# Designs tried in a protein design chat: VH-VL binders against NAD kinase (nadK). Part 27

Target 1, 268 residues: NAD kinase (nadK), of Syntrophomonas wolfei subsp. wolfei (q0aze0)
Amino acid sequence: MKIILVNNRFKENTEKKAQEIAGQLSALNVEVIIDNGLDEPYAGTVDFIMVLGGDGTMLRAARRYGQRAIPVLGVNMGTVGFLSNIEINELAEYLPLILREEYSLEARMMLEVAVFQQQSLLTRVFCLNELLLRSNSPRMLSFALEISGQKLEPYRGDGLIVSTTTGSTAYSLSAGGPIADPQLDAFIVTPVASHIINKRPLVVSPEREISLHLLEEREAIIGIDGQIKMDFGAENRVLIKRAPHPLLMVNLKAKPFFTSIDRSLQRQ
Key: E = the ipSAE of ESMFold2; O = the ipSAE of OpenDDE; V2 = 0.75 times the mean of E and O plus 0.25 times the DockQ between their complexes.

## First folded at step 14 (VH-VL; framework fv_bermekimab)

Design L2 (from K5 with heavy chain G105N; at its last look DockQ between E and O 0.66; V2 from the best seeds 0.00; counts 0 for: pae E 2.5 > 2)
Fold by ESMFold2, look of step 14:
Structure L2 (fold): chain C 268 residues (1-268), chain A 123 residues (1-123), chain B 107 residues (1-107)
Amino acid sequence: as target 1 above (268 residues)
Amino acid sequence: QVQLVESGGGVVQPGRSLRLSCTASGFTFRSYAMHWVRQAPGKGLEWVAIISYDGSNTYYAESVKGRFTISRDNSKNILFLQMDSLRLEDTAVYYCARTPKYTWNSGRYFDYWGQGTLVTFSS
Amino acid sequence: DIQMTQSPSSVSASVGDRVTITCRASQDISRWLAWYQQKPGKAPKLLIYAASSLQSGVPSRFSGSGSGSDFTLTISSLQPEDFATYYCQQANSFPYTFGGGTKVEHK
């Protein structure tokens, strides 16, 4: 069995614990590939991805590997987030199940984000939580949202969030969006500091195509999962679709989502 | 065979800039983090900077922060070090160096070094 | 920054001698310590990584030991080609830092 072990190279406590885990895996004849963020994503065949860290490390793993349909397990190394399944101190208990592939998978929708300049594609990226369009100056944005070719009345404000249901507990929540059941597939479109009262958050079918562009010249930013940033101006537009493949999250331990919401949010 | 070849060293006047290049061959350059390490004549080694495989993350030694810029061109397999506001203490042989990938040694130990290029500050 | 103190600064030795070089870190660096050999006019060469692991192609007379803050490089029987300067390097945290070097020279 071959796995990728994902950690954050720049946090020493996570690295040390990850090494202990890799040693245990190697003793069980498991081949371990290290992804600490410095190297190109590993392209070879693997059976499993183990993420040692918080939700931020899981977001990176999802963007790097989520389209490859490989099971991904979140192992909490400190504070409980929304994307971990087990605690580091429980890993020994669950290793036999991992090795025997005795776990269930929960599919989590991802976004496919394409950014254009004029008609030319600049970049295509996948994300697990959200795309953020925001102002990069003191001035508000004026921008257009289209959903499957249906142009909505113009938006005015600090920006807009297009999130997955997984992302509903991230920035979307802080901007006034609903908490969504992560078992649902949907886009959640949440205005950021809108000056137009009728611009309520929207829950949109995952089959829709969402397009954004500025209606006047302003300095703006596209943010992906709070971890990737790119400049965005009047010459740009962004297209958002459901990604071809969901992230396959490993479920070894039942996590009562609804009864744990307050506890999980407090530890973000 | 892994090979790293530095170029662009020379004598530099006060306040001037210099750009070093490191041409890589014999391995998939775009997959690796890369480093610069320097050595003043007759002195020890000093780590200068690291750049991640795609250039998205960089770190610098305090002695060069704000004056030096590490960058890379993965299409040409070239690592760069832009050195601005040069000082006497920047006189050194500059090496580019590679670390292993996909193991715990990723980003830690310099398993391949170039031959070095000498930068001399002329006062 | 983690300071690396290397001792001695030089060693006079004969072929066949056992040579021991020490390196002390200003804080716990676990096993994240490397040793390099450098001959005059040449780039450094990795000898030992992770405190005790021998790099491929390095003769077995070289060995490393230690963890935490105190580390040792040992050359069990000095050979003529071992005349060189040796450096330790911590790889625990950025910025990476090197010891001041130990010059091993012929008596």
Scores: ipSAE 0.444, ipTM 0.751, lowest interface PAE 2.5, mean pLDDT 89
Fold by OpenDDE, look of step 14:
Structure L2 (fold): chain C 268 residues (1-268), chain A 123 residues (1-123), chain B 107 residues (1-107)
Amino acid sequence: as target 1 above (268 residues)
Amino acid sequence: QVQLVESGGGVVQPGRSLRLSCTASGFTFRSYAMHWVRQAPGKGLEWVAIISYDGSNTYYAESVKGRFTISRDNSKNILFLQMDSLRLEDTAVYYCARTPKYTWNSGRYFDYWGQGTLVTFSS
Amino acid sequence: DIQMTQSPSSVSASVGDRVTITCRASQDISRWLAWYQQKPGKAPKLLIYAASSLQSGVPSRFSGSGSGSDFTLTISSLQPEDFATYYCQQANSFPYTFGGGTKVEHK
């Protein structure tokens, strides 16, 4: 068995624990690859991905490896989040199950985000939570939203979020988006401070494609999962579609989503 | 073979800015975290900064935090160190260095170094 | 920050001598310790990593030992090309830190 341990090199606690776990796994004749966020994603074949840390680390892991059909386990290390399945102190208990591949998988839809400059592709990324388009100034943006070729009325506001159902409890929630069952596949399109009061979020079929572009020369940025940032101008466009592969999240322990929502929201 | 070549050093006045470059060749630059390490004349080595393979993560020594910026252009295989608000204590030979990847040693040890570029100050 | 105390600061030796350099960390750094060689006017060269692993291309007369907080670099039989300054470096935690160096010079 070959496992990638994903942690944050700059987080001492996760680094130390990663070393300990790696040692334990090695003692069990498991090959371990360390992904501490410094290097490019490991290109080799692996059987399992273990993410040590919070939601941020999971999001990074998803972007790095989500396009590959590899089981991904979130191991929480004392943070509040939605993407971890077990706690670090539970890992020893569940390790035998992991090694025997006795676990269930939950498929989570990811976004495929393509950013263009005119006709040229600048970047293509997969992400688990959301794409954010927002103004880089105190002024509102004017931008066009198209869904499967249907042109909506121009948006005016601070920005727009296109989120997965997984991402519904992330920034989209803060922007007034609905909480979605992560077992659903759908886009959630949430306006950010629209000039139209109470502009409603859209729930869109994962079979559709979403495109965004600015209607004026303004400084904007796009954000992906709150971790990737790039400048966005009038010459750019974004195309969003369902990723061809879902993230395969490992379920070792039952974690009721809706019960967790109440707890998490009260703690934030 | 792996090669790192620093440039951009020279004589500068305190408070001014300087931009160092490190051109990498002989390896897949975009795959590796990179570092700057400096050495004052006749003194020891001091780690300065690290940047992840894609530039998304950086970390700085406290002595340069807020003044120095490490960045990279993977399309050109170049590592940069933007040095602002330079101080006399910044006098040093500046080395760029590579660290291994995908091992226990990932981002830890400097297996390849450039020849260094000298930054000094004028009165 | 982790302080690295290197000793001695200098050592006079002759060709063929056994040379030992010590590095002490202010805290436990496990085995995350490297040794570098630097000659005048040149960049440092990695000799040992992970406390005791010999870097490729480095002569076997160089060896490293230790774990936790105390580490040792040994040159079993000093060669003419080994006269240089040696540094230890901890790679346990950021910021990375170096020892003060040990100059190996002609007796």
Scores: ipSAE 0.425, ipTM 0.789, lowest interface PAE 1.6, mean pLDDT 93
ESMFold2 (binder alone), look of step 14: mean pLDDT 92; pTM 0.944

Design L3 (from K5 with heavy chain G105L; at its last look DockQ between E and O 0.89; V2 from the best seeds 0.00; counts 0 for: pae E 3.4 > 2)
Fold by ESMFold2, look of step 14:
Structure L3 (fold): chain C 268 residues (1-268), chain A 123 residues (1-123), chain B 107 residues (1-107)
Amino acid sequence: as target 1 above (268 residues)
Amino acid sequence: QVQLVESGGGVVQPGRSLRLSCTASGFTFRSYAMHWVRQAPGKGLEWVAIISYDGSNTYYAESVKGRFTISRDNSKNILFLQMDSLRLEDTAVYYCARTPKYTWLSGRYFDYWGQGTLVTFSS
Amino acid sequence: DIQMTQSPSSVSASVGDRVTITCRASQDISRWLAWYQQKPGKAPKLLIYAASSLQSGVPSRFSGSGSGSDFTLTISSLQPEDFATYYCQQANSFPYTFGGGTKVEHK
């Protein structure tokens, strides 16, 4: 069995623990690939991905590996979050189940984001939480939103968030979007400081295609999961679809979403 | 096989800017984190900065933070160090360096170094 | 920052001598210690990583030992090409830091 052990090299507690876990797995004849964030994603075949850290580390793992249909386990290192399943001090208890593949999987929808310059594809990126379009200056944006070819009335404001249900508790929430059950598949489209009175958040079928472009020359940014930024201007367009594969999150231990909402959001 | 070649060093005035380049060949540059390390004439080694394989993560020594910017162009296999607000204490030979990947050695030890480029100041 | 203290700062030695260089870290760095060799006008060359592992292509007369905070580089029988300056480096945590160097010079 071969696994990827994902951590963040810039957070020393996850680095030291990653080394410890790798040693334990090697003693059980498991081949371990270390992904500490410094190197290109590992391209070879693996059976399982173990993420040591908080939601940010899970977001990186999802972008790197989420389309490969590999089970991904979130292991909490003490940070309150929404994407971990077990605590680090429980890993030894659950390791036999992992090795025997005795766990269930929870599918989490991801976004496929394609950014164009004129007619040319610049980049294609996947994300777990959200795409953010926002102004890169004090001036508001004027932009168009199309949903499956249907052109909505123009938007004017600081920007727009297109999130998954998993991302409903991230930036979308602070911008006024609803908390969504992460077991649902949907887009949540949330305006950021809209000056157009009736631009309410929209919940959109995952089968729709969402297109965004600027209606006037402005400097804007596309943000992905709050971790990737790219310039976006009047020559650009972005197309957003449901990604071909969901993130397959390992479920070893029941994690009651609804009873933990307030605690997780208050960062207890 | 693996080659790292620095360029862009020279003689400048304090307070000015300089941009160093490191051209990589003989390996898949876009897969590796890269570092800058410097050595003042007649002195020891000082680590300067690291950049992840895709440029998304950087970390700097305190002595250069806010003044130096590490970056990369993976399409041209070039690592950069933009040095602004240069000070006399920045006088050094600047080396680019690589670490292994995918193992517990990743990001730890500089297995390949360039030959360095010298940055000095007008007297 | 983790301070790395090398001793001695220089060694006068002859071909065939055993040379021992020590490096002390200001805190526990486990085995995350490397040794480099540098000749004048040249870039450093990795000799030892993870305290005791020999880099590919490095002669077996070089060896490293230690863990925690105290580390040693040994050259069992000095050769003419070994006259150089040697540096230790901790790789435990950022910022990475180097020892002050030990110059091994011809007697």
Scores: ipSAE 0.360, ipTM 0.721, lowest interface PAE 3.4, mean pLDDT 89
Fold by OpenDDE, look of step 14:
Structure L3 (fold): chain C 268 residues (1-268), chain A 123 residues (1-123), chain B 107 residues (1-107)
Amino acid sequence: as target 1 above (268 residues)
Amino acid sequence: QVQLVESGGGVVQPGRSLRLSCTASGFTFRSYAMHWVRQAPGKGLEWVAIISYDGSNTYYAESVKGRFTISRDNSKNILFLQMDSLRLEDTAVYYCARTPKYTWLSGRYFDYWGQGTLVTFSS
Amino acid sequence: DIQMTQSPSSVSASVGDRVTITCRASQDISRWLAWYQQKPGKAPKLLIYAASSLQSGVPSRFSGSGSGSDFTLTISSLQPEDFATYYCQQANSFPYTFGGGTKVEHK
């Protein structure tokens, strides 16, 4: 068995624990690859991904490896979040199950985000939570939203979020989006401070494609999962579709989503 | 073979800015975290900064935090160190260095170094 | 920050001598310790990593030992090309820090 341990090199607690776990796994004849966020994603074949940390680390892992059909386990290191399945102190208990591949998988839809400059592709990324388009100035943006070729009325506001159902409890929620069952596949399109009061979020079929571009010369930015940032201008466009592969999240322990929402939201 | 070549050093006045470059060749530059390490004349080595493979993560020594900026252009295989608000204590030979990846050594040890570029100050 | 105390600061030796350099960390750094060699006007060269692993291409007369907070670099039989300054470096946590160096010079 070959496992990638994903942690954050700059977080000493996760680094130390990663070392301990790696040692334990090695003692069990498991090959371990370290992904501490410093290096390019490991290109080799692996059987399992263990993410040590919070939601942020999971999001990074998802972007790095989500396009690959590899089981991904979130191991919480004492943070509040939605993307971890077990706690670090539970790992020893569940390790035998991991090694025997006795676990269930939950498929989580990811976004495929393509950013263009005119006709040229600038970047393509997969992400678990959301794409954010927002103004880089105190002024509102004017931008066009197209869904499967259907042109909606121009949006005016600070920005727009296109989120997965997984991402519904992330920034989309803060912007007034609905909480979605992560077992659903759908886009959630949430306006950010629209000039139209109470502009409603859209729930869109994962079979559709979403396109965004600015209607004026303004400074904007694109954010992906709150971790990637890039400049966005009138010459750019974004195409969002369902990623061809879902993230395969490992379920070792039952974690009721809806009963945990109140707890999680109260703690944030 | 792996090669790192620093440039951009020279004589500068205190308070001024200087931009160092490190050109990498002989390896997949975009895959590796990179570092700057400096050495004052006749003194020891001091770690300065690290940057992840894609530039998304950086960390700095306290002595340069807020003044220095590490960055990279992976399309050109170049590592940069923007040095602002330079001080006399910044006098040093500046080395760029590579660290191994995907192992216990990831981002830890400097297995390849450039020849260094000297930054000094004029009165 | 982790302080690295290197000793001695200098050592006079002859070709063929056994040379030992010590590095002490202010805290436990496990085995995350490297040794570098630097000759005048040149960049440092990695000799040992992970406390005791010999870097590829480095002569076997160089060896490293230790764990936790106390580490040792040993040159079993000093060669003419080994006269240089040696540094230890902890790779346990940021910021990375170096020892003060040990100059190995001609007796």
Scores: ipSAE 0.358, ipTM 0.756, lowest interface PAE 1.6, mean pLDDT 93
ESMFold2 (binder alone), look of step 14: mean pLDDT 92; pTM 0.941

Design L4 (from K5 with light chain A91D; at its last look DockQ between E and O 0.56; V2 from the best seeds 0.00; counts 0 for: pae E 4.9 > 2)
Fold by OpenDDE, look of step 14:
Structure L4 (fold): chain C 268 residues (1-268), chain A 123 residues (1-123), chain B 107 residues (1-107)
Amino acid sequence: as target 1 above (268 residues)
Amino acid sequence: QVQLVESGGGVVQPGRSLRLSCTASGFTFRSYAMHWVRQAPGKGLEWVAIISYDGSNTYYAESVKGRFTISRDNSKNILFLQMDSLRLEDTAVYYCARTPKYTWGSGRYFDYWGQGTLVTFSS
Amino acid sequence: DIQMTQSPSSVSASVGDRVTITCRASQDISRWLAWYQQKPGKAPKLLIYAASSLQSGVPSRFSGSGSGSDFTLTISSLQPEDFATYYCQQDNSFPYTFGGGTKVEHK
């Protein structure tokens, strides 16, 4: 068995734990690669990904490895979030199950985000939570939203979020989007401070494609999962699709999503 | 073969700035975290700074924090060390060094080194 | 910061001798310890990583051992080209730190 431990080298607590876990796994004849963010994503074949940290680390892991259809376990290290399944102090208990591959998987839809400059592809990224288009100035943006070729009325506001159901409890929620069942595949399109009061979020079929572009010469930015940022202008367009592969999240412990929402939200 | 070539060293006055470069070849530069390590004349080795493969993360020794900036241009396979507010104690041969990818555990040792570039001071 | 203490600071030896250099960390660094060889006017060369793993191309007369806080570099039979300064380095945590070095010189 080969495992990737994903953490952040610059977070000492996770780094130390990763080293400890790696040592333990090695003693059990498990090959371990530690991805602490210093290197590009590991290109070799692996059987399991263990994410040590919070939601942010999970999002990074998802972007780095989600397309590879590898089981991904979130191990929380004292943070508040929605993406961890077990706590670090529980790892020892569940380690035998991991090694025996005695766990269930939950498929989480990811976004495929393609950003273009004119007709040229600038970047393609898979992400677990959301794509954000927002103004880079105090001024509102005017932008066009197209869904499966259907042109909606132009949007005016600070921006727009296209989120997965997983991401519904992230920035989309703060922007007034609905809380969605993570087991449901759908796009959630949530306006950010629309000029129209009570502009309603859209729940869109994962089979559809979403396109965004600016209608005026304004400075904007694209944000992905709150971690990737890039400039976005009138010459750019973004195409959003369902990723071809879901993130396979490991369920070692039952985590009731709906009963935990209130607790999680109160802690944020 | 892996090759690292430092340049930019020389004689400088205290308080001045200097920019070192390290040109990498023989490997996929953009895939590797890179380091600067320095050695004062007749002294031991001192780690200076690290930069991640994509330049998104950096860390510095306390002795140079706030004065030195490590950066990289992956399109040109160049590692940089911008040294500002230079001090006499910064006198050293400066090496750029590579760390292997995904070694055992979290180990980040230095498998390849340049030949170094000397930074000295004039009165 | 983790302090690395090498001993001895220097050792006089002859060709064929067994040479042992020790490195002690101020705290547990697991196996995240590397050994380097440096000759005058040259860059350091990696010999051992992860405490005991021999770098490719390094002669088998070099070996590393230890874990936790105490580590040893051994040259089983010193060769003429082995006269140099040797350094240990921990890569357990930032900032990375080196030992003070051990100079192996002619007896």
Scores: ipSAE 0.235, ipTM 0.716, lowest interface PAE 2.3, mean pLDDT 92
Fold by ESMFold2, look of step 14:
Structure L4 (fold): chain C 268 residues (1-268), chain A 123 residues (1-123), chain B 107 residues (1-107)
Amino acid sequence: as target 1 above (268 residues)
Amino acid sequence: QVQLVESGGGVVQPGRSLRLSCTASGFTFRSYAMHWVRQAPGKGLEWVAIISYDGSNTYYAESVKGRFTISRDNSKNILFLQMDSLRLEDTAVYYCARTPKYTWGSGRYFDYWGQGTLVTFSS
Amino acid sequence: DIQMTQSPSSVSASVGDRVTITCRASQDISRWLAWYQQKPGKAPKLLIYAASSLQSGVPSRFSGSGSGSDFTLTISSLQPEDFATYYCQQDNSFPYTFGGGTKVEHK
């Protein structure tokens, strides 16, 4: 069995712990590849992905590996977030189940984000939480939103968030969007500081295509999961679709979403 | 054949700025994290900064944080170090260095180094 | 931060001698230690990684050993091209730190 062990090397405890775990797994004849985000994603075939850290580390793992239909386990190293399943001190207890593949999977919708210059594709990225379009200056943006070819009346404001239901508890929430059950597949489209009073958050079928472009020259940014930023200008358009594959999250221990929601938001 | 060639060093006055470059060849530059490491004349080695393969993450030694900026141009295979608000203690030979891609728990060591570029100060 | 202490600071040796250099870490760094050779006016060159793994192209007269906090670089039979300064470096945890160096010079 071959696994990827994802961590953040610049937090002292996670790098050392990842090396300890890799040694333990190697002793059990498990081939381990450590991915701390500094190198390109491992391209070879693997059976399982173990993420050591919080929701931020899981977001990076999802972007790097989420389209490969590989089971991904979140292992918490500190404060429990929305995306971890077990604690690091429980890993030894659950490791036999992992090795025997005795676990269930929970699918979480991802976004596919394609950025164009005119008609040419510049880049394609995937995200688990949200895409943010925002102004990169004191001036408001004027921008167009299209949903499956239907042009809405122009937006004017600081920007727009297009979120998954998993991302409903992230930036979308702070901007006034609803908390959504992560088992639902949907886009949540949340305006950021809209000057147009009748622009409400929208909940949109995951089968729709969402397109954004600026209506006048302004400096703007596309943000992905709060971790990647790209310049965005009048010559650009972004297309957002449901990603071909959901993130396959490993479930070894039940995680009550609704009864823990306030606590999880405070600890995020 | 992996090669790293630094340039941009010279003699400057304190408080001024300098930009170092490192041209890479013989490997897929955009696949690797890259570092700057410095060595004061007659002294040991000090790690300065790291940048991820795609440029999205950067980290700095405390002694240079807020003054130095590491960046890269993956289309031209060039690593940069922008050094602002230079101080006398920044006097050193500056090396760009590569770590192997992180696989199978091997840790982080510098498998290839450039020849270095010297930064000094006039009185 | 992990402090790396090398000893001796210098050694005088002749061609053919066995040379031993030690490096001590201020805390347990497992096997995550590298050794470098540096000649005057030149960049460091990697010799050993992961305490004992020999880098490709490095002569077999170089060897490394140790784990935890105490490490050794050994040159089994010194050659004329081996007169240089040697540095250890831990890569166990950030920030990665270097020893002060050991100069191997002609007796």
Scores: ipSAE 0.182, ipTM 0.641, lowest interface PAE 4.9, mean pLDDT 88
ESMFold2 (binder alone), look of step 14: mean pLDDT 92; pTM 0.937

